# VHH binders against p91247, part 21

Target 1, 277 residues: p91247
Amino acid sequence: MAVDMIVEPKWVVQNFGNIRILDASWTFKPKADVAEYKAKYYNKFGVGMNELKNPEYLAEHINGAAHFNFDIAYYPSEDERFTLYTPEEFSSYVKRLGVFNGDHLVIYGRGKDGGMAAASRAYWTFRYYGYTTVSVLNGGIEAFKLAQGVVQSDSKAEGIRCKDAIHFPIGEVCAAKGFKKKTDCDQAFAAKGIKVGDTVVISCGIGLSASAICLAAARSGIVAKLYNGGVHELAYKAPQHLNMRVTLLLHAITVLRCTYIHFTFLYAIVIKIERIV

## First folded at step 6 (VHH)

Design b47 (framework vhh_rezetamig_d1)
Fold by ESMFold2-Fast, scan of step 6:
Structure b47 (fold): chain B 277 residues (1-277), chain A 128 residues (1-128)
Amino acid sequence: as target 1 above (277 residues)
Amino acid sequence: QLQLQESGPGLVKPSETLSLTCTVSGGSISSGSYYWGWIRQPPGKGLEWIGHIYYSGSTYYNPSLENRVTISVDTSKNQFSLKLSSVTAADTAVYYCAARSGFVITYEDLLQSGMDYRGQGTLVTVSS
């Protein structure tokens, strides 16, 4: 489908569950030393995403938005501040932001002129690489808040975005004094399409939140299996040393279109295992 | 304009390795503009994607074939090649080499986007 180049805040609020949002906030800084950047960050996007965090994004961003960080998406060269990576390298970076082909990307900025300069640069960068279903949010995060859009102010990152996996925050089953009542947990699972008798695999980057969600699922009559290594580690290891006992389970996990963004112990993913025959 | 041409043996015995080469002309395999790949069509069936390679060596393989497939690039000869191990009669097909440009995040992207360029195809029969 064709998408508008510029979308309005009210439209974004109304379509929030059907779009992928990127924060293109960037603050002017002196150009980085080329040699130092190459040694630390060039084509090392996992390192860059961990170490080159943007304070404005962390302090406030549209709920669920990943940061399209200019200090990572481009590299400094002698001739240019924002030198373009190859298509392969750029795709490797944006995959880590939870972007999949077919997603309607909405890019926004903040500050002067609603951040339209930064958002527009990101827009044309995606178009340059052949991504067509991309829009700029008119007026940036400021206009979005005026349209009653939801923002995060506690520096939480989105975590994992996987196509065909269920994103399950620990807060769906835990309250201030411990686990929520069984009936509330039952409703939380049902709301995400998980029913009594289903088999699920639950995983997170560090295992803590996944353990709690696994216990809540077991209490609700869901056949729950915990994987403590995280989806990224499982997907990496599965093709090398599969055995017959776990092949079907690992196969299901490895065919997911998954991307680690900024994983926190507050989030887990849930994968339904379907019996085909 | 890019031209792609397959070459390799037309007959392979069961359990052996099928080896095909694609020669690229009218452009450089090292340009960075294309993913270079292989697709096949068994008699009376539709096209099946085998895999693609970027000139840097990064590969994307069809999960159903990935344990048997190796695609490699030889930039000095402006060629890329396919090795498919442990062949059976089910591997009998016309094999095409192909080039596609554009945004690739997952192997599904290579399935959904059409081919920008494709060779004429070469028939490979797996028989004793």
Scores: ipSAE 0.014, ipTM 0.396, lowest interface PAE 7.7, mean pLDDT 75

Design b48 (framework vhh_rezetamig_d1)
Fold by ESMFold2-Fast, scan of step 6:
Order: sequence, then structure tokens, then C-alpha cells
Structure b48 (fold): chain B 277 residues (1-277), chain A 128 residues (1-128)
Amino acid sequence: as target 1 above (277 residues)
Amino acid sequence: QLQLQESGPGLVKPSETLSLTCTVSGGSISSGSYYWGWIRQPPGKGLEWIGHIYYSGSTYYNPSLENRVTISVDTSKNQFSLKLSSVTAADTAVYYCAARSGFVITYEDLLQSGWDYRGQGTLVTVSS
């Protein structure tokens, strides 16, 4: 195993920026009607995440933690309360929570015995699906607060997160006779703080320039997702917690913060994403 | 740049075990950045996902093949391997090794978004 199965609150506080945290709190309720659940929520994680919110998680959770909601991660069947999805469906759900391969995932619970029963169930579920770098926070959120860990309210931590957007004109990767040589493109990306292995979303108002920049980024070893609808479509379709602030600078556009704003862009915008769904 | 290369016998007799190795270069399996998998394409048919492994040994297998499949990893040699037991003529296919960044990879993931890397493929014929 690459990580300890159980981590202590002080360790979590000290390593806060280097881990992905999930809240596995679950409130007991009678088993849902199978047919009704299938019609409304089965494999419809966006609907489930919007409608099946947990009040305890919303009131208080570890800062930055997404909610691993048992009412969504599992489905009721004729024989079982917590029936397991296929690996594909499970992966689809947890990617919405910001969990990606290579993360050191720390799961916690709350309440009686520090919520160790709920946290341990989530731990073994991740192990069942092949996720090996996972730990349980000993003593749950209560012990974390005693160790002076930071907590927050609401659902701001889940879903897509944005960083400051990067102004990236097509001329940084193209010249009169086509794409610039790879070393020049590598330097252009590096100058903007984008490195091999980074994940970026590339967009512009029409999508044309963004397509060329996306291809240059792929050649440089950068994981690039082309967003054809530009910042306009992202702003309209974004989850509630995805916000962007934009400043217009003559023929250049810089996105300085993430807030819910609609703007028309003249150039391709590169958004470096920490987590995407 | 990451490269994957399949190797192993191109001819296997019915009822025996098909054994293939994938050699990874340009990157380390033990980095934990990828799941490592096997996919096959029988002549005239579509791609079929066989299974995936994480460097720690955690495996996922196609349910239709799971009772015959073993995938293992050797981080010291930067290789991973496939064993498929009790083969028949239906197992004749081009076999590919593949790598993808991501949490629990499925056949649909590999087809819809592609794999980040794959080998060139190796033909395995099951015949007496």
C-alpha cells in the first residue's frame, strides 16, 4: 500500500493542500422505492447531487471537502439498500466530486464513534473499484476540529474549480507558415506557468483559435480539453459554485477570478483546472 | 514520451494459457499516474476491453472474461502482463496494451475519449 489506511487529524491539518477530502456523512432513512429511485436518480448524478443534498454536510464540513453521498454513490435494488454501480458509473460520480487518479484521498465521517462506520464503508467502496491511495481520518470531523482544522458551510467545494484564466493569443503558437516549432510552443506555455502534465480547458468565442492552441498544447504534453462554446457557454452551464471575473484589456482578455459572468472574448482563453467533472 | 510495446508468443494451442507482456518506456508504472490495461480486437469485430491494473496490484476485469483473466504488474521491470487461460479459437485477436490517466477505466472510457497511450498491437492466433 502507498498510503496509511488511517491518518490522524494533526497529519491531515499539516497535509491539507496535498490531499483530496471526502465527507462520507449519511443520515439514516427508510429504503427508497426502487422504481421511483430508478426513474428519478439512477445513473443521473447531476440530478441526485442537486436534489439529494445532505443537511449535515451543508451545515458543516471540512474546508474543501466534497460530499460522498451514500444516497447517490449507491442505488436501492430489490435485495439491497446500497447496491454498487458499474465501475464506469461510479467513476462518473466521483469525478464530479473532484477525485482523480493519483490523489491521496482522505475520507471522514461524523457523529457516534467519529463516523468511523460510514467512513470505513466509503473506504472499502473505493478499494473495491481499484482506488488504492485512500485513507480514513481517525475520529472524523469532531477530532479534526479539536486539532484546529478549518471547517466551512454549503457546497462550494464540489464540482468544477477554476483558477485565474490565461490570455493566450493564437500568435504565440502559430506563425505565417503554420505552427511554430515545438520548442517555441513549449516555451510559450512554460512562460504562462503551464507545464507537462497540467490539465487545461481552452476556449474562445467561436472555438476556431482554441482548436489550434489545443493541438499545440497536446504536442507539448499538456492535457487539453477544448470547450467549443467558449467562456459564454461555460458561464451559462457552470455549476453554482463556478464563478469567473473578467477584465478586458484592449485586444486582450484576462480572467482574474472565477465568478458567474457572461462576456464576449476576442482571443482564446486558457483555464488551468484543478478539478473537472 | 510514454511508449508501450506488446510481446509474447503469436501462436497458442487450444486449452493452453495465452501470455503477453507490455513493456513501458518513457515513464514509470510506479508513478501512480496511470491505469494499465489490455484490449483486443478479433478479426472482423470491434474492440473488447479485457481489464486494467493499478501499479499497487488492484485489478478490474471484463465480467465476460474474469474467470479466465489475470493481469499483473512488475514495477521493477516497468512491465505488466496478461494471462488468459483455457483459450479457444474465439480468443484469436490483435491484443493491445494501453495506459490511461483516470480513476477506474472502462471500455466506454477507452472508446469514447480514447486511451492516452496504446501499443501497436500483437496478433495472437489460437490454433492446433
Scores: ipSAE 0.000, ipTM 0.157, lowest interface PAE 13.9, mean pLDDT 73

Design b49 (framework vhh_rezetamig_d1)
Fold by ESMFold2-Fast, scan of step 6:
Structure b49 (fold): chain B 277 residues (1-277), chain A 128 residues (1-128)
Amino acid sequence: as target 1 above (277 residues)
Amino acid sequence: QLQLQESGPGLVKPSETLSLTCTVSGGSISSGSYYWGWIRQPPGKGLEWIGHIYYSGSTYYNPSLENRVTISVDTSKNQFSLKLSSVTAADTAVYYCAARSGFVITYEDLLQSGYQYRGQGTLVTVSS
């Protein structure tokens, strides 16, 4: 339940894949006309997310981060630029960002002072609504890049393509004494065709094997996402650009593992995701 | 500290509408921090969630009851109400009004965590 209020860039890099990251970048604009905003965007988060995209977020954000857009999360009223929605309406918006109860949420900003003003505003907004497992990334995206963190842009030419599922036994990365040496783990991933910079989704029936493999993958510089549930969990935590083919494949793999657990319970399923050209 | 109190008829005839009111004291419905709900317990059975409402007027109903249930708020009186139409003997139960604060509420969260505040309960008998 208790998490540090401020987390350091190196900690975020080391815990990447086990946290939900939000970009709280905001670009100053003149206050919107109240009546016009309410007609177009008030409590219409799908429309807002489609039309009110932030150019800085689109150009560069921490890999996997969703945008907590102040022009959507708050609404203008006659007396106030950033008026708060009801808890239900706020929950509806942040679920669209892949935030669910129990996630360790890390919020960052950019620019002047590392974007700490914007990130802190978002932090206190989540706390106001009763979300307690939330942290601010010290120094923002700039400090994250200096700590060798991975950033991405949303490209119109790119989509997601799923590779064939890989059965990955925990014994490839663990021995009786704990994790194997990094070089041994690096070789295990390479032998399966997984290289530094690849994005993989890792799943297993009870989460134990997948959690260990996810940590080993992160140590090897592989971008890893851990999914313990079936299609329902993936649908809400996966990046928005993941297509139905990836969702269906992960669901099928989960069903197979559960059905034949007496033969496969020592294995996690690893799916390599690559951009569609 | 919040206190909730149910009121309404203890006897309803079959096919009629059951109507209950919950009066809130020690806090304001207009605060926007709470989910205001109704749960019931038929004799000899477990608790059943009926639905809840936010001060904005947004409602969520148990799918088994949604065609018959309406929950509404009256912020001027600091009250919220339940209407359950077309009642039968199966609707005989102790009815509780309830409240919960929190960030994200799903049906699963409500089943696991329950409501933080409840009224004393009121018995409603459906009989001719």
Scores: ipSAE 0.000, ipTM 0.218, lowest interface PAE 11.0, mean pLDDT 73

Design b50 (framework vhh_rezetamig_d1)
Fold by ESMFold2-Fast, scan of step 6:
Parts: C-alpha cells; sequence; structure tokens
Structure b50 (fold): chain B 277 residues (1-277), chain A 128 residues (1-128)
C-alpha cells in the first residue's frame, strides 16, 4: 500500500499499535578503525546490539521503538563511514528489530532539526533495500512528546518479550480417541496464560506432539508458529530464514536464561510472544 | 515493463538434473535491491519456495531442497538459472522464476507474498 513519506506526531499517537517505530538516533564519534570493527562487529549483529548500545536511546525513546543504530546498520570502510551491507546481511540486522514485511515503518530522530537528517538517512536506506511502506516522523521525539506521545527508558521496548517457556503435554489437548473438545482445549490454553489473539511458538524435538498442539491452538484462535527441531539448532544454523517474531524470541530467550530447553515425545514447548508497545 | 521468462526442457528423467533459465527483459538484474528466485507448484498442491540469489552471487535455499539446488546468475546476459539434481516424480511441477524485494527475508514471506514480478511458469514433468 501507499503511505505518506512524512507523518505528523498526532497521527503517530492515534495509530500507535498499527505501526512499527524505529529510533534512528546516532551520536557522533570518531570513525572506527576498519580492521578492528570488521573483526568485532562486521555482520555480527547480535554482538553489535549488545555492545554498541546508544545511551540517548536507552535514556529515552518512543514507547515500543527499536533502535536502528547507524554503528550497526552500516560498517566503516577505508573510504566511507557508512558503507552499505548486502541485502542478505542487512536483512539479518533488521530481523532483530522486529520489522515485518508489510508493516508501516515510522522512523524518527532527535536533537537538531528534530533529527530529520538521521531519520531521512534511515528512510532512504530502507527504500534502497526495497521497503516501500516507510515514513519519517516530522519533528522527531521532541514533537512527539509535545503531541502527548508516550516515551520510555526500558530497553525491552527494542523487541518482543518472551514469557517463560511452557512445557505443554499432548495429553492436555488429546485423549485416546483424538482431540479433546474445543472447550476443554480452550481451558487448557487459558490455564497456562494463553488467550485468543496471542502468538505462540510451539516446538518439540521430533515435531509430532508440537503439530497436534499447534492445530489445537489454531482451533482456539491462537496464532501458532510451529518449529520442527531444537531452538538451539535453529538459532545456530538458519537465523537468516527465520520469521522475525521467532528471531526476536530467540534473542529474548538467551537474555532471560532460556539458554537451553528439553523435549520429550509426549511434550512440546510453548513460548508466548508479546510485542512491547 | 519488466518481464521474466522461463526456458528449459519440459521432460526430465528420474535421477537426472533439471536445468531452467530465467531471462529478464525491461530491467537489469544488477540494478536495485532485489533477489531473483525460483518457486514451484506441484499438481494439486500449493506454492513452494526453492531459493533466490542476489546479483553478487549470494544464494539462499529452501532447507528441504538445499542439498540438490544450485542457483546462479549471469549479469552479462541478464539471466539467472536453476539446477535441481537427482530428480524424482515428486519434482514434477510448474516452475516459476520471480523477483523479490531484498528488504526482508522470512519463510512466511517467501512462499507467496513479496514477489512483485513473476514469469508465466513452465511445466516440468519427471518420468521415464
Amino acid sequence: as target 1 above (277 residues)
Amino acid sequence: QLQLQESGPGLVKPSETLSLTCTVSGGSISSGSYYWGWIRQPPGKGLEWIGHIYYSGSTYYNPSLENRVTISVDTSKNQFSLKLSSVTAADTAVYYCARRSGFVITYEDLLQSGYDYRGQGTLVTVSS
């Protein structure tokens, strides 16, 4: 769909929850040593996001905004401070920011001239990679606050919260003669804090129990994402092919001591995904 | 007007390698931020993503097919190609070449959405 290139703060406040917001704030610093940067950070976006945090973003950002960090999204080369990654490499970074194809992206900056220079650079970077539903927030975070927009300092706003992994036995939704009736399955999910409209990732080592639980969840109106295999293997072998919600979930699991999970044939792991807004 | 056209044999014997070429006209493969790829539709089934390539040569393949698939690009001819080895009757399908935005690569997006141009399709039958 077509979207305006520039959106006003009042519009963003009114459409909050239907847009993906990115903070493009960048703090000037001397150009990094090319060889040192490449050894530590080039195409290692998880490391970059952990180590190259922006203090202004952490102190204050629009509620729910992820940081599109120029020190990560671009790399220094011999001749250029902001060298562009390949589409494959760039995609690996933006997956971690929770951007979904078809989302209306709104990018903002801060400081001098409302940060329009930084926000516009990010805008044209997304257009370069083929993303068309992207806008710049006129006047930046300062104008947003004047329009009564909500800001926060919680770095968890960068992504999706992972709730504790739920061990979900197939017997909660199946009996000897097939699936339990819908009302019983609805109650089983509700008892574990999963409700209509929630998004969950369902996994077990073999995929058999997970497939049945995924079907029962879909019948109950729960958006279920099936992963066939271990979370550990998925994160290591195929990060570039993951759904963005799953990629952010894997990052959150690592942060929350969800460093390993155990499966049995009779159990699946259900992980609830909650987008911070 | 950008157009994509598949070409290759319509019949391949089991165990052989299927080879298809996509010719791009009305635009350049090496300009812009796009992937160029292949999808297929077996009779009576939905679309399946095979893989895609960036003009620099970087490739991404469906994990289910990756041991049999090679995609290559020839920017001088404005073409890209698919090789699928060790074919069986299960590889019988209509094969499409397609262009996709390079911005976001997710498995959900790769199946049907995000392709802004697609060829007419070519039927490939695998039989003796």
Scores: ipSAE 0.000, ipTM 0.228, lowest interface PAE 14.7, mean pLDDT 73

Design b51 (framework vhh_rezetamig_d1)
Fold by ESMFold2-Fast, scan of step 6:
Structure b51 (fold): chain B 277 residues (1-277), chain A 128 residues (1-128)
Amino acid sequence: as target 1 above (277 residues)
Amino acid sequence: QLQLQESGPGLVKPSETLSLTCTVSGGSISSGSYYWGWIRQPPGKGLEWIGHIYYSGSTYYNPSLENRVTISVDTSKNQFSLKLSSVTAADTAVYYCAKRSGFVITYEDLLQSGYDYRGQGTLVTVSS
C-alpha cells in the first residue's frame, strides 16, 4: 500500500530484491545551449541515454540501479535549466530505466549531504507525475556502502530488470503423446499468473520448446509472440528506430536475455507484457 | 467553458459491445498534459474508473476491465470513445466521460477518480 517517504540503508539491503533503485546523481555543469540540446536530445531519450552518460554513475552505483539523469529527464529552455516534459514523454523515459507500475522506487544520490538534494528533486518529480510508491534512501550511496550494500561499475545493468521472466517447462503443456488437454494447459498458465487476454513473449535458445508453449498459449486465448534472436540485438543498439509496441516487446526481450543463464533445453522463458504507464 | 458530452445507445444486449462517444467543446483534446477517460456508477454503488487516454493514443485501463475495454481518440473531431465488449447485466451503469490532469504510473493512481471535469452522464442498461 503506502510506502515510507524515507528508507534507511539497512532496510534497502534487506529488501533489495523487492524494490527498483534509481541513482539521481547529477554533476553541476554550465547550462546547455537550448538549440543544440533540442537538435540532439529533446524527446530523444535513446540518444540521450547513449551519449549523456554520467561519469560518477558509471564508476560506481548501487548494484542494479538505473541512472535517473537530470540531463535527460529534464530539458533546458530559454527560461529554465530543468524544464518538465509532458507526462507521456516522462513515462517514455522512465520505462527505459526499468520502472513499471506498482514498483516501490527507491531513489538515492551521492556526495554532499548524502546527495539528499538530488534524490529529493527526483522524488518530487515522480510525485508531480502521480507516482506514489517512491522513497528516498537516507544518506545516499555512502551510507548504503557503510551498511554493507553492494555496488558495481557495470553500466550494462542500467535499465535491465529480470523480475517478470517466468521459467516455463515444456512438460507443463506436453506429455509423451503430444499436447495435454486444453483444461490442463489452462491451469498451467494460470498457476504462473498468465490469464486469458494476456500478451506474452516466449523465448528459448533453440526455438523448439518455445514454439510448443506458444501454440498451447494461443489455444488458451493468450496472445503469444515467439521471440527471435535477431530482435534482441536491436534492443541494445537502436531502440529509437522502433515504435512503442516494438519497444515494449524489446524491453520484455531484454529481461529474457538477462535470465538466459538459467535456461535449459526443457524450458522456455515467458514474459507477460504489462501495460507500462 | 470546457464541456464534455456523452452519446451512445441507452440499451445494449448481453454479450454485445457497448460503444460510447465523448464530444469535447470549449477546449482541445490535443492541448496540455491531460488524460481523457471514462468512469461509471452502477445503480446504488460507488464510482468505478474504466480507463483513460492521452491525446497521442497512449491508453491506461482498469485491470479488472482491461481485456474488454478499448478507448480511442479522434483529435480531428475533438472526440474520444469507449468500447466495452462482452457486456453483462453487471455493466449496467451511468457512464461519464471525464478529463484528468497529472501522470498516472501506479495501480493506485489508475484507480483514483481525480477528474477535473465530467460530462452529465448517460445511463446504459444491459438487458435483452
Scores: ipSAE 0.000, ipTM 0.129, lowest interface PAE 16.5, mean pLDDT 72

Design b52 (framework vhh_rezetamig_d1)
Fold by ESMFold2-Fast, scan of step 6:
Structure b52 (fold): chain B 277 residues (1-277), chain A 128 residues (1-128)
Amino acid sequence: as target 1 above (277 residues)
Amino acid sequence: QLQLQESGPGLVKPSETLSLTCTVSGGSISSGSYYWGWIRQPPGKGLEWIGHIYYSGSTYYNPSLENRVTISVDTSKNQFSLKLSSVTAADTAVYYCATRSGFVITYEDLLQSGYDYRGQGTLVTVSS
């Protein structure tokens, strides 16, 4: 669908669950040596994301926002500080940020003039590469906080949102005195389309909620497999698993598209594995 | 206005190589953020993505076809080409050359997305 170029903080707060947010904050630093940068970081986005952390983003960003880092999204050349990658290379980077075709992308900045210069640069970069459903948050993170928007202080709370994944809160199977009765848990799973004989993969950012849900699923006769690394670790350590659909076919595994989300310790992600005849 | 036109033999024998060329007019193949590709439609079936190439030479192939497919680009002639080896009757289809813009491209996106420009198509029959 068509989207406004500039969105207001109140609109972003109201539509928070339906948009993908990027932080375009950039801290001035001297231009990197071209040869050194290319040897270490050029088209090596996993290395860049691990080593080129932005202190302002880490200290404070809008909940769920990934960092569109200018030191990674662009590379230095002899003639340019912010040289543009090919569309293929740029796509490889932004997929790691959880951006998919069709997402309503909202970009914000911070500081002087609400960070509109940095946010606008990122906006036009996405438009240059053919991404059309993109907006700039008017007034940046400062205006967002004034509109009572929620911010977080570190990246450990990020997680993965996957197409066809089920967000399953621990409260669906646990009560104050432990697990709910089997019949109540059976109903909770059935309400999500999960039944006896089904196979599911259960994951969460830390593994705690997933472990309890896995036990409840096993009691209900559901074949539950726990991903030990957690969703957060999978997104970080194995970015090649992003853009994957986990559907077991007789001769193939379908690639599942996933995005980063704000991780909550009380939720697990459940992926139902379908055996197609 | 950008225009794409397929050319090549309409009849190929089983086990031989199917070879098609797409000529681009109204724009340069090396300009913009376009991916240049091939799709086909067998009789009575849906569209099947074959592969795409960026003007730099980087390719994306359908995994089901990747061992038989080669897509190449000739920027000096403003053309790109398809070679599909070891053809069988199942390769009988209308073949289209097509282009699309966009940066967040996955195999699934390419299967489900429309194209900005497409040729009129050319029927290729695989028969003895």
Scores: ipSAE 0.005, ipTM 0.294, lowest interface PAE 10.2, mean pLDDT 73

Design b53 (framework vhh_rezetamig_d1)
Fold by ESMFold2-Fast, scan of step 6:
Structure b53 (fold): chain B 277 residues (1-277), chain A 128 residues (1-128)
Amino acid sequence: as target 1 above (277 residues)
Amino acid sequence: QLQLQESGPGLVKPSETLSLTCTVSGGSISSGSYYWGWIRQPPGKGLEWIGHIYYSGSTYYNPSLENRVTISVDTSKNQFSLKLSSVTAADTAVYYCAARTGFVITYEDLLQSGYDYRGQGTLVTVSS
């Protein structure tokens, strides 16, 4: 799938649900101390994303866009302010921004010349690492707004990624005499890819089986959140507050898996949630 | 359609360097769309990933082999090559050159997804 190197604002508005958008805004500042940066931020992308917030991105960005922050995506070295990480390290960072293989990635900037210098730098960085389905938004956020594109404030776009819904029968954790032993329940969750420390949202149309599965999950050390409104209501309630990829995934889950929730009280839908910040 | 073909000696003596070349046809190595790699299968064992390279020269190597492996690319000939130094009988295997599409690839991604294209394989025997 070849993509154009430069895409127009109207095209981005029309294809909004089918692309991943990154804001490449960068504010000039003196080069950081190399040793101090390496101690605090090198290969510590979660720390960087929490502490190195960009005020321009926080004030305004394209709806659903994550921030490709030059102060995080690159590190300062003795000779250069934007030194490239290894491909594995770069991959770790951009996966935290919700960028995955197969996405049509659109990068934009802001300000002078529509931010084309910053957006182009990010573009060539992705191309350097072998990402080929990447484009630059012509004219930046300013041109996007003129084309009636939607913008937002805050950092919610870097938020939560949902994984595929898991069909979980109550019989995996209950038997004729009540709950199965903890070891049996641990194995049932592990078989579905759910491990200690994971966060899951558990729902069924009626709520009965979800309550039992939630209790079994809590006993197994899984952070279980019971949602009594069902997956359909979760998708409806939350879409405007989640990043574009999470919103699209919740809609897909609702369409394809709703029959499982409404068919019987013996089953629940389990959604594994990962925070990407 | 993209096609890969291995070439090189089928017999290498212990302690010497194994050298193989992969010729790419039906596509350009300089396109930037592919990681170009080497995998091998020793007799009676599963596939083992050796390493891969971008046309830009960026390399990833299997940690178990990295001190002995060099992968290089020659964009003018549309070829990439493997050098494996200090070979022993344990390096006897069918060697495949391979390609996959994608952006940034980790070792974990390769274990899960594999390669999209593969050569026919060439048997390399390490024996005196």
Scores: ipSAE 0.000, ipTM 0.228, lowest interface PAE 12.7, mean pLDDT 74

Design b54 (framework vhh_rezetamig_d1)
Fold by ESMFold2-Fast, scan of step 6:
Structure b54 (fold): chain B 277 residues (1-277), chain A 128 residues (1-128)
Amino acid sequence: as target 1 above (277 residues)
Amino acid sequence: QLQLQESGPGLVKPSETLSLTCTVSGGSISSGSYYWGWIRQPPGKGLEWIGHIYYSGSTYYNPSLENRVTISVDTSKNQFSLKLSSVTAADTAVYYCAAREGFVITYEDLLQSGYDYRGQGTLVTVSS
């Protein structure tokens, strides 16, 4: 499938639920010390994403956009500021940003000339690695706002499509003497349609069973996020993060954009998360 | 539909270079839509990834083999090739050329899902 190389703000607003958006904003700063960078961040994308946050992205980004951070996607070497990772390492980073095969990826920038220099660099980087369904947003976030596009503050990605809740008893991954062996847990997750690379949210009224299932999922290569706040905390924060709310009935949670789920005090609920496509 | 076919010597002497060619039909190496790779299976063992090459000319080799492996493309003949130097009996295997459509592939993805297209395989025996 072909996509336009350059897309207009109005088109992005109209197709908002069917694309994956990346913010390619980068702020000039002195080149990092090569040895220090490599010790802390080289091929350690989880650490980089936690510590190397971009203030402009955090203050304002297109709703649902993840940050394609040049300080993480590239590394400094003796002769270069932006040295390219191997294809496998690059893939590991961008999958953490929610980019998968078949997505129509739209990249934007900000500032001088609509950030077209930064957005274009990211565009050609994806093309270099063989990703072909990629576009640049003409005029950047500034033009998007003029077209009445929605922007957010904060580092949260949105545009997540939730699946029907999976009722998951702790006994699927634990026995009397602790966790079941990895192969048995792998089969339990596979039987529920959960595979390596999937992202899931695991919730329980008090978090105990959910914590065990989360650990078993992590061992199986599943990206698991634990949601275990109290009733008042879930009700307060959920709509701002995942469009979720809490009811008083058995500490049930409701995912506003996805599927409605209920859980008992003795079990965890697993919600499989996918991007809106 | 894309089809791949291996060709090359079935017998190679220890210390020599193994050379295999893959002929591609039903698609173009220069299209930019495919990753072109080599995998092998020694008798009685599992599949081992050797390496792959991307549209941009970027290559990634199995670190255990990288000092001995070269993968190259010949767009005029719509072929890509494998050279494996300094072979030993441990290099005896069925060799497959392979292709995958789409985005950058991790080593773990290749071990789990494999390639989308694969040749029939060719047995290479390393013996004196």
Scores: ipSAE 0.000, ipTM 0.274, lowest interface PAE 11.0, mean pLDDT 72

Design b55 (framework vhh_rezetamig_d1)
Fold by ESMFold2-Fast, scan of step 6:
Parts: sequence; C-alpha cells; structure tokens
Structure b55 (fold): chain B 277 residues (1-277), chain A 128 residues (1-128)
Amino acid sequence: as target 1 above (277 residues)
Amino acid sequence: QLQLQESGPGLVKPSETLSLTCTVSGGSISSGSYYWGWIRQPPGKGLEWIGHIYYSGSTYYNPSLENRVTISVDTSKNQFSLKLSSVTAADTAVYYCAARSPFVITYEDLLQSGYDYRGQGTLVTVSS
C-alpha cells in the first residue's frame, strides 16, 4: 500500500484514528561523550526513554504521539553525531514507541520551518530500514494546531499500545444507580466480540473502571483477569512482564500484540485472549 | 552492549540430537529484559524461527518443530541451549542464537519483527 510522502494537517485530523504519529522534535545540544553514552544508553532503549526525556515534547505534543528521540534512535560515534543502529536494534526501539507492522506512520516536528528538517531526517531513517508506509506532516505541530488538531501536555502519551485492545467505557456496564442489568451488560460485551467462556485481561491506569468492568464481565460468565498496576507503567518499565502475564492465561501461541497503552478514569483496556491452533 | 556466541559440534549424524549452547556477555539473562531464542537458515532458504525461552523457563516453539525442540536456560552460567532431536539432512543450516524484546508473542511477529541481538552463527551439517 502506497502512502503520500507529505500529508496535510487537515488530512491528519480527518485520519487521526487510522495513523501512528511520531514527534521528531530535536533540540541542539553538545555532542555526548562516546564512551559514557555507550556505557549508559547504547542499545538500552528503556533506560534512554526514561532518562533522556525531551522538555519540548513533554510540554506539548500531538495527542497520542510518541517521541522519536534523536538522542535514543541514533548513537554518537567518534566521527558522527547520529550513527545508525543495526536494523534489529532500530526495530527494538521503534516497537517501544508503538510502531506496529502495517501502521501508516506520520512524523512531525516543530519550530523553525515547521520542523521539516527533523521530521524529514526521521522519515529517511525509516525508509533506510525498509519501512515504506511513512509520511511527514506538512508544517509541523504549529500547522496541526491551526487546523484544530488536538495536542496534550502529558508524558503518558509516550509509549506502547495493544493493537487489538478494546477501549471499554465504564458507562457500557454502569448507569446512574449502579450496574446495568445483566442482559444489557451481556449485549455490551457481545458488541465488542466478547462472549461467555472467553478469557480477557482488564486494565486501567487507576484501577477503578477496570474493577467495575471486571465484576460485570464475571457476572456475564467471562473469565476476567484484573491488572491493577497500570499496563502502561509495566509495559514502559518491563514489556516482558506484560507478555508473561498474558501468556500465563493461555498455553498456546496467542493473538496479542501490544505497543501502546493509555488510560483515563472513564474507561479500561480489555485484551481478549485468543488461541491459535 | 550484549554479545551472543554459539558453540557446539559442526557435524551431527542423522537420527541423533543436535545440541547447541549460546553464551551471553555484557548483560544478564536473569534481568528479564529479553526472550532468548534460536533461528536458523538452511542453504538457499530464508530464516526460520525455532523457538525462544524467558529466564523463568517459559518456552515457545515453532509449531513445525515443537515435537523435536527443547530450549533451556542456565542463569548461573548466563547461557541458554537448544536440543533438536531426530535430525535429518533437512536440518542442515547456519544456527543463530538471538535476543528479542518480548512485546509480541505471535509466530508472525517472531519472524518479521527482527531481533535486538544475534550471534555470528554456526554451521551445523547433518551427514553420516
């Protein structure tokens, strides 16, 4: 599938739910010491993402955008500031940013000339590694805001997601005076493809919505496993723990792919566990 | 920076068990940061995923090979190993040990997503 190299702000707003957005904002700073960088950050992307946060990205980014951080995506060598990792190492990093095979990636920048220099560098980096479904947002975050695009000031938007995760609002199972009738809850789960006998993992950043949805699921005969620790926190710190937890519920190859988790008080993330035989 | 190195016999007789070890340097298997796996490339063919293991002992095998494959981990030696039983000439390949981030666990993802680290490979010939 071909995608345009340059996409316009209005197009991005109209297609917001169908694209993966990366913020390629870059702040000039003195070149890091090569030996110190290699000891601390080289190919240790979890450490880099935790410690090398970009203040401009944290203050403002397009809603849901992860930061493609040049200080992490590249490493300094003696002769070069932005040395390229191997394809395997690069893939490890971009998976942590919520990049999923088949995603249409849209990369943007900010500041002078709409950040087109930084966004274009990131674009050609993805193309170098063989990813073809990549576009640059014309005019950057500034043009996006003028087109009435949604921005946020929340580092929690940087992260990973589950491709097949179901966003389940508490209002699907609760009304003003408590839980809805069992038949209404049964219909809500069925509408999302969840049936009696299914196994699901339910998570919420705070735990409140997840607890209520877990009770409603149990009443409907759904085997619900509650995760109260915040899937986003666990996935950011240790993606292996998220995969382990899911796998413990099923002893076969699963159809579960997780790259991005973001929660609010009003909904939970539901992951349906499916066995491939 | 992690380094992976394969070791084991380069020649195995038909019907015997192929046994390889991977030694991990520059990091600890027990850190829980990666799944540790084996992939192979038969002459003139593409890469084939064999299986992987997490430091807890949880294993995941290619369905086409699962009846013949055992992967084990020895955290005290910082090593993991492959045993492939009842080998035939079709098992002749360059074998690589590898490490990958455990974001996804589907078979297609294991083949297509790439690996974070890979050994240099060791040729194993199955011949009498």
Scores: ipSAE 0.000, ipTM 0.106, lowest interface PAE 20.6, mean pLDDT 72

